# Miniprotein binders against Uncharacterized protein MJ1027, part 35

Target 1, 377 residues: Uncharacterized protein MJ1027, of Methanocaldococcus jannaschii (q58433)
Amino acid sequence: MLFMKYEGEIAIGPVHPTMLEPHRLRLFIEDEIIKEAELVIGVNYRGIELIMEGLPPEKISILSEKICGICSHIHVWCNVTVTERGCDIEVPERAEYIRAIVEELERLHSHMLLFGHAFEVLGFETMAFRAFMIREPIMQILGEITGGRAQYSCPIIGGIRPRCNIKESKIPALLERLEKFEENLKKLLERTVNDPMIMSRIKDVGVLDKKTAKKLHALGPTARGSGIHSDMRKMGQVPVYDNFEFEEIVFDDGDVFSRLAVRFYECFESVKIIRQGLKDLPNLDKRIYNPNYELKEFKPIDVYNEAQRGQVYYSYGLDENGRVRQVKIRTPTATNLACMEAILPGHHVSDAELIIASCDPCFTCTDRMIVVKENKI
Key: E = the ipSAE of ESMFold2; O = the ipSAE of OpenDDE; V2 = 0.75 times the mean of E and O plus 0.25 times the DockQ between their complexes.

## First folded at step 22 (miniprotein)

Design t3 (from q6 with V31L; at its last look DockQ between E and O 0.79; V2 from the best seeds 0.72)
Fold by OpenDDE base, look of step 22:
Structure t3 (fold): chain B 377 residues (1-377), chain A 94 residues (1-94)
Amino acid sequence: as target 1 above (377 residues)
Amino acid sequence: STIKITVRVETNGKTTRFTYEIKSPRELLELLERLRELMWKYGAEKLTVTVETDDPELVEYFAEFFEWILREYGFKEVRITYEGNKLTIRAEKE
């Protein structure tokens, strides 16, 4: 029996010029079954940290925006939060509300990208197109709030940029758009769960059990899909979220379905948060920026937030000259990909791309699996 | 399914036309990004979108989508015409 052994490679990660090497997942396949998976982490966060070292805190935000095109807001928000906490800078409540609103919009559009990609991988092109169309209203809202730039640059030390202030006159239209988005999302969900072909491909596939997820330190929706509570918004790490009523979405089965379902239902919670935020905005003080602060020396402090993919971590201190020192950045991507690496063995090769996609690696750069080497044994 | 989308935008007497032959869903994202950029940067006065596809279901989705998005961009008059699997949407700002 001619055993075909082939090696496949999946490149994962941003084709951003600042990120030198994408993550690569190498698959060793025998008789169409994955025997081994090897994750090569190409993104050297240490390089970015080193570039940030010794810079003023205002300049590191610019660098943070370049780390990820899909989650740029959360990086900037974490950066400014370190300085704000270290220097005891009061941030106006309105600014924090808008930071949260923009983050949840970023979550929404990112999840819709994932859904579109998942449908594409599954061969349901019509649904992929539909998902991308449903995403567009969110992109429009983000464009209106941020001024139509690719990078939002919304948070600054002490608040938000003036252009990111949400005018009260725009709130009714924004609420209407969110309602329409929610309706369309519900329809997409119903169509998905009622399609047995889709469900058969995602249920009981790529199971990450709770024990393994804990051991490998799964984060965000990847952890929550395996029954682990993991949301920095609910753990008191991001105080502004205490103003909102929303649920942490958790599923227990740990399969591709569960990881996708967490994100689907989380979209509805994001809409709830945005709706509450928008409704409260008119009643808040109009100040969006605190100019009355002084930078002071402080030792490195830990700041956590919850990106669409999970926990983001920033830490640095300021020296006597107002320069950042001992910069540390952690994103959930590496740990979540390691979880996928662990569960891939034993699966059919045709499920590999879907399993990897289910942890939401940065898709802007995820190339399809390329067969690197075919050996007929 | 092959999807051909042609967009014609008129702004201040200047006409910009571009055509996308969409072979994958990702290519739609590029088109949508370009449309957003045009709408934010130039403030289009007239827009015509033509969608040609062999998938009748997609035609319906595109019709619904473009009708909505063009209204969001401030176009008040939106006309949709169907010729088989060819959709033409014409929009004008008052």
Scores: ipSAE 0.572, ipTM 0.849, lowest interface PAE 0.9, mean pLDDT 86
Fold by ESMFold2, look of step 22:
Structure t3 (fold): chain B 377 residues (1-377), chain A 94 residues (1-94)
Amino acid sequence: as target 1 above (377 residues)
Amino acid sequence: STIKITVRVETNGKTTRFTYEIKSPRELLELLERLRELMWKYGAEKLTVTVETDDPELVEYFAEFFEWILREYGFKEVRITYEGNKLTIRAEKE
């Protein structure tokens, strides 16, 4: 009897030499079966938190934008919200609506990117091409609203950047363009769920049961795929979302299918939110910025929001000189990877990349998960 | 499968042309990012995309997609022609 043992590392997440290292997931493999998985935490927000200490709150918005290349808006939104709540700065309702619209557009393109990655991992290249094609019109809409890549961040303390104001004359076209996206998303979903080859690879694979998900503190779609209600937008943490009718998407089986299905159906809910927001904008006050605020000292406060990957948490205070103190930043990636770490043993090594991808661990399309297989331990 | 995409962007009397030989879906993303940056920075008065592939399903998806995205860029005249395994999409602002 001969055994083959493999050890490998998977580099996950953005790589920026001065700020963030990718997470690593080491697999110990025997006879092509994963025997152990070890998560090595690469992303350590303590370094970023230390850099932010003592800076003006306007300056930390620049740093928060750099934490994640595909979810920069949610980080900037969380950051400005800490200062706004700590200083009792009223934000115009129109600005809050546009912040939410931009976030839901970010959720759409991020989920589509993950679908393309998942199809690519599965070897369904035509489906991967299609996911990336359907994504591109959303990138165009987002660029039109936010002024492009260099000015991607929409929120500023007290409002939104003037360029990000959505002209009401553009709303009918935006609604039509979203309808076209929705039609194509529906076709992609139908083709996916009706393909036995795809379903055989994702159904009953990588099961994260509800008890384990709770124990390890799964967040976002990872938690919602295991039957856990976890959406900060539905838990009163992001007040603007109280204006929109949408559903929290929850599946119970905890498999790869369930985690992907949560994201598929979340895209339809995001379209609903954007459509409602766009239709409401003409009825709102036209003001997008509060010019009459003053920074003041405050003790640390907590802000939660729901990124496409799950809960994002920011906390800090301002001292008497208007400088940021006691910074804490948390994202869902490390805890969700810990969930994948816990369930990987027992699976065939060929399923590892798919299972890991199903928690959307903040790796971009250009990042590779490198599984290094070794025949020796 | 083998996919070759050539893009020609014309604006202000200048032409930018690039070609990608696409071996994986990820490489389409790279092409699209480059095209998006060109359109954002400079726009285009005329755009031509040529797709060569031996996959008939992908030919139809590329035709559908480029017609869609070129109209998203604001082109009003979009024409599609097929010649064997070659698809050409031509767009003009008019």
Scores: ipSAE 0.824, ipTM 0.945, lowest interface PAE 0.7, mean pLDDT 84
ESMFold2 (binder alone), look of step 22: mean pLDDT 78; pTM 0.769

Design t6 (from q5 with Y65W; at its last look DockQ between E and O 0.77; V2 from the best seeds 0.70)
Fold by ESMFold2, look of step 22:
Structure t6 (fold): chain B 377 residues (1-377), chain A 94 residues (1-94)
Amino acid sequence: as target 1 above (377 residues)
Amino acid sequence: STIKITVRVETNGKTTRFTYEIKSPRELLELLERLRELMWKYGAEKLTVTVETDDPELVEFFAEWFEWILREYGFKEVRITYEGNKLTIRAEKE
């Protein structure tokens, strides 16, 4: 029997100029059906861990910010938290609130970017336009709060940067702008779920069953789309979130629809968190920084937080000279790629890009294709 | 449909102008990112967005969305004019 294997290679993950090398996902294809997917791992976080070893913790913040252009805040927040907990540094409540508000804004813009990409892959160009246009006001708000650069370095050890303080006089306008964003998000969701052409492409497609998701240690919306509770904000790992009423969003079917639906409803929960945080700020002490701390030696401390793609993990200690030691950084990218390996076989190649996008691997503009034909007689 | 978007940013007596032919949603994303970068670097006093397309629904689409985005950038006076398949959105801080 004669058949052909085809291999496509897709570069997945952020392309960072100096620090990260993307992963590769190879597809072996016969008669337009994916037979096998093979992950080729880049050693991105190990190289970063090596560079960070022996640096002062303030330098780790600078490097952490550069790990990912769309999720830089969560990395900086995790880093400062390791030092704060290891040195028993009290962080003002107002600073913790603003850290959370900025992270939820980061979640909003990242999810909107993913929606735009998913609609583009599906060929629904006007829906992709909508997602990108809805996203832009969130980027503007984020820039206003953090100083207007592509990377928003809000946390510092012991607090937040002064420019990231949210003035009480600006809160009414921010709440109104957030309401308008929410209205447009509702319309986008309605258009999506009420369009049978869109739904036919995403429902019952790319299923990641709960057993496989657990075996592969799926994280974030990928896990929550398969019925797994995984949100670090609800698991006691990020105490500031105890102040906000919000729901962990979980779907059971594990299809593309479920993974996208988790993200859609997470956006509404992020709006709820931001609104509550903004309304609470006037009642908090105005201090945003604790100048009364001393760095001290500590053994590695584990810190977990919830980025838009899932769990982020940082661990390190400080030696007697205040230098960072035993750095460990984990992001959900590797496990999400492993999930794609498990999902893709059996699907038509036309669904590959959609399935990949639904796991949010931080897809880049750089793709390299290796096509391999093999005739078996 | 063919979509051409020209953006003109006027700041401190200087003008920056760029044009994108939107062949896919990626170009719109790139246009928005470039516009945001220019706004953050220079803080535009006047902004003009010109959209040329043969699709009347896209004309209304871009009119609605760009008006919202420009007001989010802090422009208080936003004027929209139509001429055939050409939409012009002019925004001023004051």
Scores: ipSAE 0.746, ipTM 0.922, lowest interface PAE 1.1, mean pLDDT 84
Fold by OpenDDE base, look of step 22:
Structure t6 (fold): chain B 377 residues (1-377), chain A 94 residues (1-94)
Amino acid sequence: as target 1 above (377 residues)
Amino acid sequence: STIKITVRVETNGKTTRFTYEIKSPRELLELLERLRELMWKYGAEKLTVTVETDDPELVEFFAEWFEWILREYGFKEVRITYEGNKLTIRAEKE
C-alpha cells in the first residue's frame, strides 16, 4: 500500500508590508490524516512596538491603524485610551458611544467576512456570495460615519474626529438598514443550520475542549466556543458598554460549529448594542472632543478591549518629554492559532483549512494550504 | 459557475468602466470595494451593471442585491432587464 506522506503549509498574514513574516502553519500529513502541526509565528509585534517607542502619542495612532486592516478601529481605540487614562483625560460620553458603535460595526463586517470565507472553504459558493452581500450595508454605514476612508481613524485623544459624529438626522436610516441586515442575517443562519451537508462538516470537528482552551489561554469567540467566559466588554474593562444591554454568547461543544455559532449569535448582540447607542445619542451632550487636556508623565498602564477575535491589549507610558515608552501590544491571533495547532492532529487534511478559519485569523492574509513536500512511501 | 460583472459609472461627464470575471467569492469583494470607493469619492450620477452567468439562481440573486444596494447608494430609478442569463441594471440618481 503506497502511503502518501506530504507536508502542507498555510500562510496566515500579514497584510501590511511592514509585517515581513506571516504566521505559517505546517502540517505533517500521513494517509490524509494530520499527524503533526507546527505554528511558526513570524510577525513580531516587537517591530511595531519599537517603531512606536519614543514617538508622541498622537503619532502612534497612525501606526496602530496599520496593524490590521480588518480591526483597525479597536487598535486605535485601545491606543488613545492608554493616554486618556494615564493623563486623566475626560472623554465626552458621545464620543465613547460612537467609538462603541463603530467597534460593533467593525465586528459585524468582520464576522460576515469570516462566514463568507468559511462557506468558501466548505465549497458553498452561493452562501459565500450571500454573506459578502449581507456585509455590504455595514460597510456602507461605516463609510458614511468615517467619511468613506478605508481607515476609520475615528478615535483621537480626547474624543473622536468631527467627521465621525453621527448626525441625528441619519439615525432613522441607519436603524432601517440595521433591521434589514438583521433580517438577512437571520435568513442566512436558518439556511446554514438547516443544511445537513454544512452541519456535518462543522459539528464535532476541530474540538477544542475547555481544559485545553484554558491551558492555552484561548481568547474571544475561540474561548467562548469552548464554554469559557471571555469578553472584556462584560468584564468592566470598557466602561461605555455598561450603558448597553447585551449577552455574552457562549457555546460548550468547542467544535467548528460552536466557534462559528458564537460569532453568528454575537452579530445579533452587536446590532442590539448599535440600536441602543443610536437611540441614546440624541439625548447626550453634543460634545465629541475634549480639547482641555494636558499630557503628563505616567507609568505604563494596561488597557484591554474586545476585538472581533478577542482581547486586545495595549500598554505604554509617557516620559517627561511626552514620548511613548515601554510599548506593549498583544492581539488574540497568536494564542487562538496555537489552540488550532493543538487540535489539528488526528483530523483529516480536508478539515484543516476550516479548523484554522474557525479561529478567525486575518482573512486577507490567509492563503490556501499549499503542499510543500510530497513523498510517496 | 462563470460570473462576469461589468460596471459603468458616469460622474460629471466622465465614464469609468471595469469588468470582473469572478472566479471566487473574494473577487466579488474586490469589485464591491472598488464600487464603494467610486461612490464615496466621485458621487456617481449614473450606473450600469451587467451580470453574465450560467447560473440562473445567481442571476436572480444579483438582480435583487444590486437593486437594493443601488437604492442604498441613493439611486432613485433602477431598471432591471433580463436577456437569458444576462442581467442589466441601470440606475440614475435623477
Scores: ipSAE 0.621, ipTM 0.863, lowest interface PAE 0.8, mean pLDDT 87
ESMFold2 (binder alone), look of step 22: mean pLDDT 77; pTM 0.750

Design t9 (from q5 with V49I; at its last look DockQ between E and O 0.88; V2 from the best seeds 0.72)
Fold by OpenDDE base, look of step 22:
Structure t9 (fold): chain B 377 residues (1-377), chain A 94 residues (1-94)
Amino acid sequence: as target 1 above (377 residues)
Amino acid sequence: STIKITVRVETNGKTTRFTYEIKSPRELLELLERLRELMWKYGAEKLTITVETDDPELVEFFAEYFEWILREYGFKEVRITYEGNKLTIRAEKE
């Protein structure tokens, strides 16, 4: 019996030239069933860390923005936070609020990208179109706040850039847009859950059990889809979030549905956070930047935040010359992909792309090149 | 379904025109990104979007969402015309 073993390779990332080696997932398939999966993690972060070494902290932000086009804000925010904590720099409350608002907007647009992609993978093109169209108002808001440049960093050491200050006069219009977004998102959710064809493809598929998720250190929505509490915003790591009422979304089933559902319902929580932030902004001190700081030497400090994909980690110190030392960056992508690697075996090859997508590898970076090498053994 | 979207943007007396044959949802995303860039970078004053498709449901969908998006970008005057399965949206900033 000629066992047709075909190898499929899914290249995940990088669209950005600064990311040298994409993650690659190799699939070993027999009779359309995945027998083995191998994740090859590219040396992306180590190169960036080395480039950052010895630079002034202000220059590191430029590099951090280039790590990911979808989550550039969170990288910059984590980066500046290290210096701020290490040097005991007071950040104005208004600046922290705006940092949080921008982060939640980034979360929203990123999740909408994932939904659109998931629908595309499922063959529901109209739903994909809807997801991308619903996303557009969020992109508009982000453009208005950041000055219309795709990767322009809002956070700086000591606060935010002046252009990122949200004017009080704009708040009513922003709230209206958020309301409409929320309504459209609700409609999209209803359509999704009421479609048995969609539900049959995502329910009980790609199950990551809680034990395996813990063992492999799943993070963010990937962990939360398997019943694990994992949100740095709720763990006191990002103090500004203590000002907001919101829930951590957790599902127990660990399937593709659960991972997608976590993100869907989290969008509503993000809207709540933004709404609260915008409501409070007029009552806060108008200062958005603290210029009265001095850089000082400090040993490496650990900083955590919660990106759309999960926990982000930055650490470095400053030497006597104000140069960054011992830079360490961790993103949730590698650990979450390792979870998908672990659960892929036993699934039909047609589910592979969906399972991988459900942990939200950088969509912009996911080159759908399935190189199927049919090795007739 | 065949979807052809043509965009004409007028900014400071200059006209930019481009056409997308949408074969996948990703191509729509690219179109939207290009539109955003044009609006933010150049400050579009007039915009015309033409959607041609063989699916009438998609025509209605695009009409609804493009109208909304254009209004969100500050276009106050939005005119929608239908010619069979051809949608034309004309928008102007006051």
Scores: ipSAE 0.536, ipTM 0.837, lowest interface PAE 1.0, mean pLDDT 87
Fold by ESMFold2, look of step 22:
Structure t9 (fold): chain B 377 residues (1-377), chain A 94 residues (1-94)
Amino acid sequence: as target 1 above (377 residues)
Amino acid sequence: STIKITVRVETNGKTTRFTYEIKSPRELLELLERLRELMWKYGAEKLTITVETDDPELVEFFAEYFEWILREYGFKEVRITYEGNKLTIRAEKE
C-alpha cells in the first residue's frame, strides 16, 4: 500500500533581483477535491525596505517603480507623497489631478488584463481576445501622457514631469477616445453576464464570506466583492479624489463573479473620474511642479492609496541628511492570496486557478508548474 | 480554428515584418505589446496587418478592433479588404 499526497503549485507575482522566488500556493488534493492549501510567501518587502534604507527619496522612487510592472505609478505616487507631506512641500493642484488621471488609466488597463486572463483560464478564448484588444487604446493613451517611459515616471517630488502635462488641445480627442473604450467595455460586460456558460463557471464559485474576509483582512476588490467597504479613495486618504463624483463598488456574495463584477464596474467609475479630471484641467492653475522646496528631517509618516488590487501603504522618515529611514511598504497581494488559501479547500481542482486569479495576482508573467498529489488513507 | 497574423511596418525606407501564429490569447497579447513598442520606438508611415483564419466571426472581430487600434495609433487612412479567409488592414499616416 502506498501513501500518496498531491501538491500543486501556482507561482504568482514578479521576480525582482532582490527577491529570488515568487509566491507559491501549494494544493493537496484527493480525488480531484482540494483538501488543503498552503501559501508560501516568496516576495519579501523587508528585503526591498532594507535596500531602500539610507537612500535619497528620488532613488527609492526608482526602486518603487520596479516592484510591480502593472502598478508602478501608484508606488511612485505613494513614495513622493511621503516626502511631500513630511517636508510640507506644496504640490500644484494640476499635478495632483494628473496623478489621479494616470492612476485611473492604470486601473483600467490592469482590470482589462485581469479580465483577459480570467477568460483564458476559463477557456473562453474570444472573450480573452476582446479584453486584450479593448485594453490597447488605454495603453496608447498612457504612453502619450507619460512619454512612453517603461516605468510610469510621472510623479516627482513636488509635482509631475513636464512631459506628463496634458495639453488642453488634446482633451476633446481624449474624451472621445475614452467614450469609445466605454462603449466596448459595456459590450464586454453584457456578453459576459448574458452567457450562461461563463456565468455557470463564476457564479457561486470560490465564495469568500464577509466574516472570513474581515478576519483575514482582505483588501481592494477582493474585500469589496465580499461586502466590505475598503476603498482608500473614499476614506479620505487621497484628497484629490474629493474633487470627483464616483461610487465605491461593493458586491455581497463573495464569489468569483462578485470579485470580477467589482472590477468591471470600477472601470466605469474610473472612466467617470478621468472624464471629470480632463474637463476640469483647463480651469486649473497651469503650474505642475514646485521647484522651491527644501528637504528636511521628519519622523515616519503613513501614506495610503488605492491600487488596482487594493490598499498600498508606504511609510518612512528622512534623517538630517535627507536619507530615508524606517521604510515600510505593504501591498494587498499576499493578504488577498491568504484569503484564497482559506477558501480553496472543498473546491474541485479545476476551479483552483480561477479562484486564485479572481484576487488579481497577475498570471501573465508567470510560468506555472502544478504538482498534484493524491492523499489516500 | 487557426489564426495567423502578419504585421508589416514601413518607416524611413525600412520595413519590419513579423508573423504570429495565435495558439492562445497570450500570443495576441504579445503581438499587441510588440506592435505598440515598434510604433513607439520608430513610428510608422505605413502599416499592414494580415489576418488569416477560417472563422468568419474572427474575421469581422479583428477587422473592427484592429481598425480602432490603428486609428488610436494616429493613422488617418485605414482601408480594410477581404479575400477568402484573408483579412488585410492597410493604414497610412497622411
Scores: ipSAE 0.809, ipTM 0.941, lowest interface PAE 0.8, mean pLDDT 84
ESMFold2 (binder alone), look of step 22: mean pLDDT 78; pTM 0.774

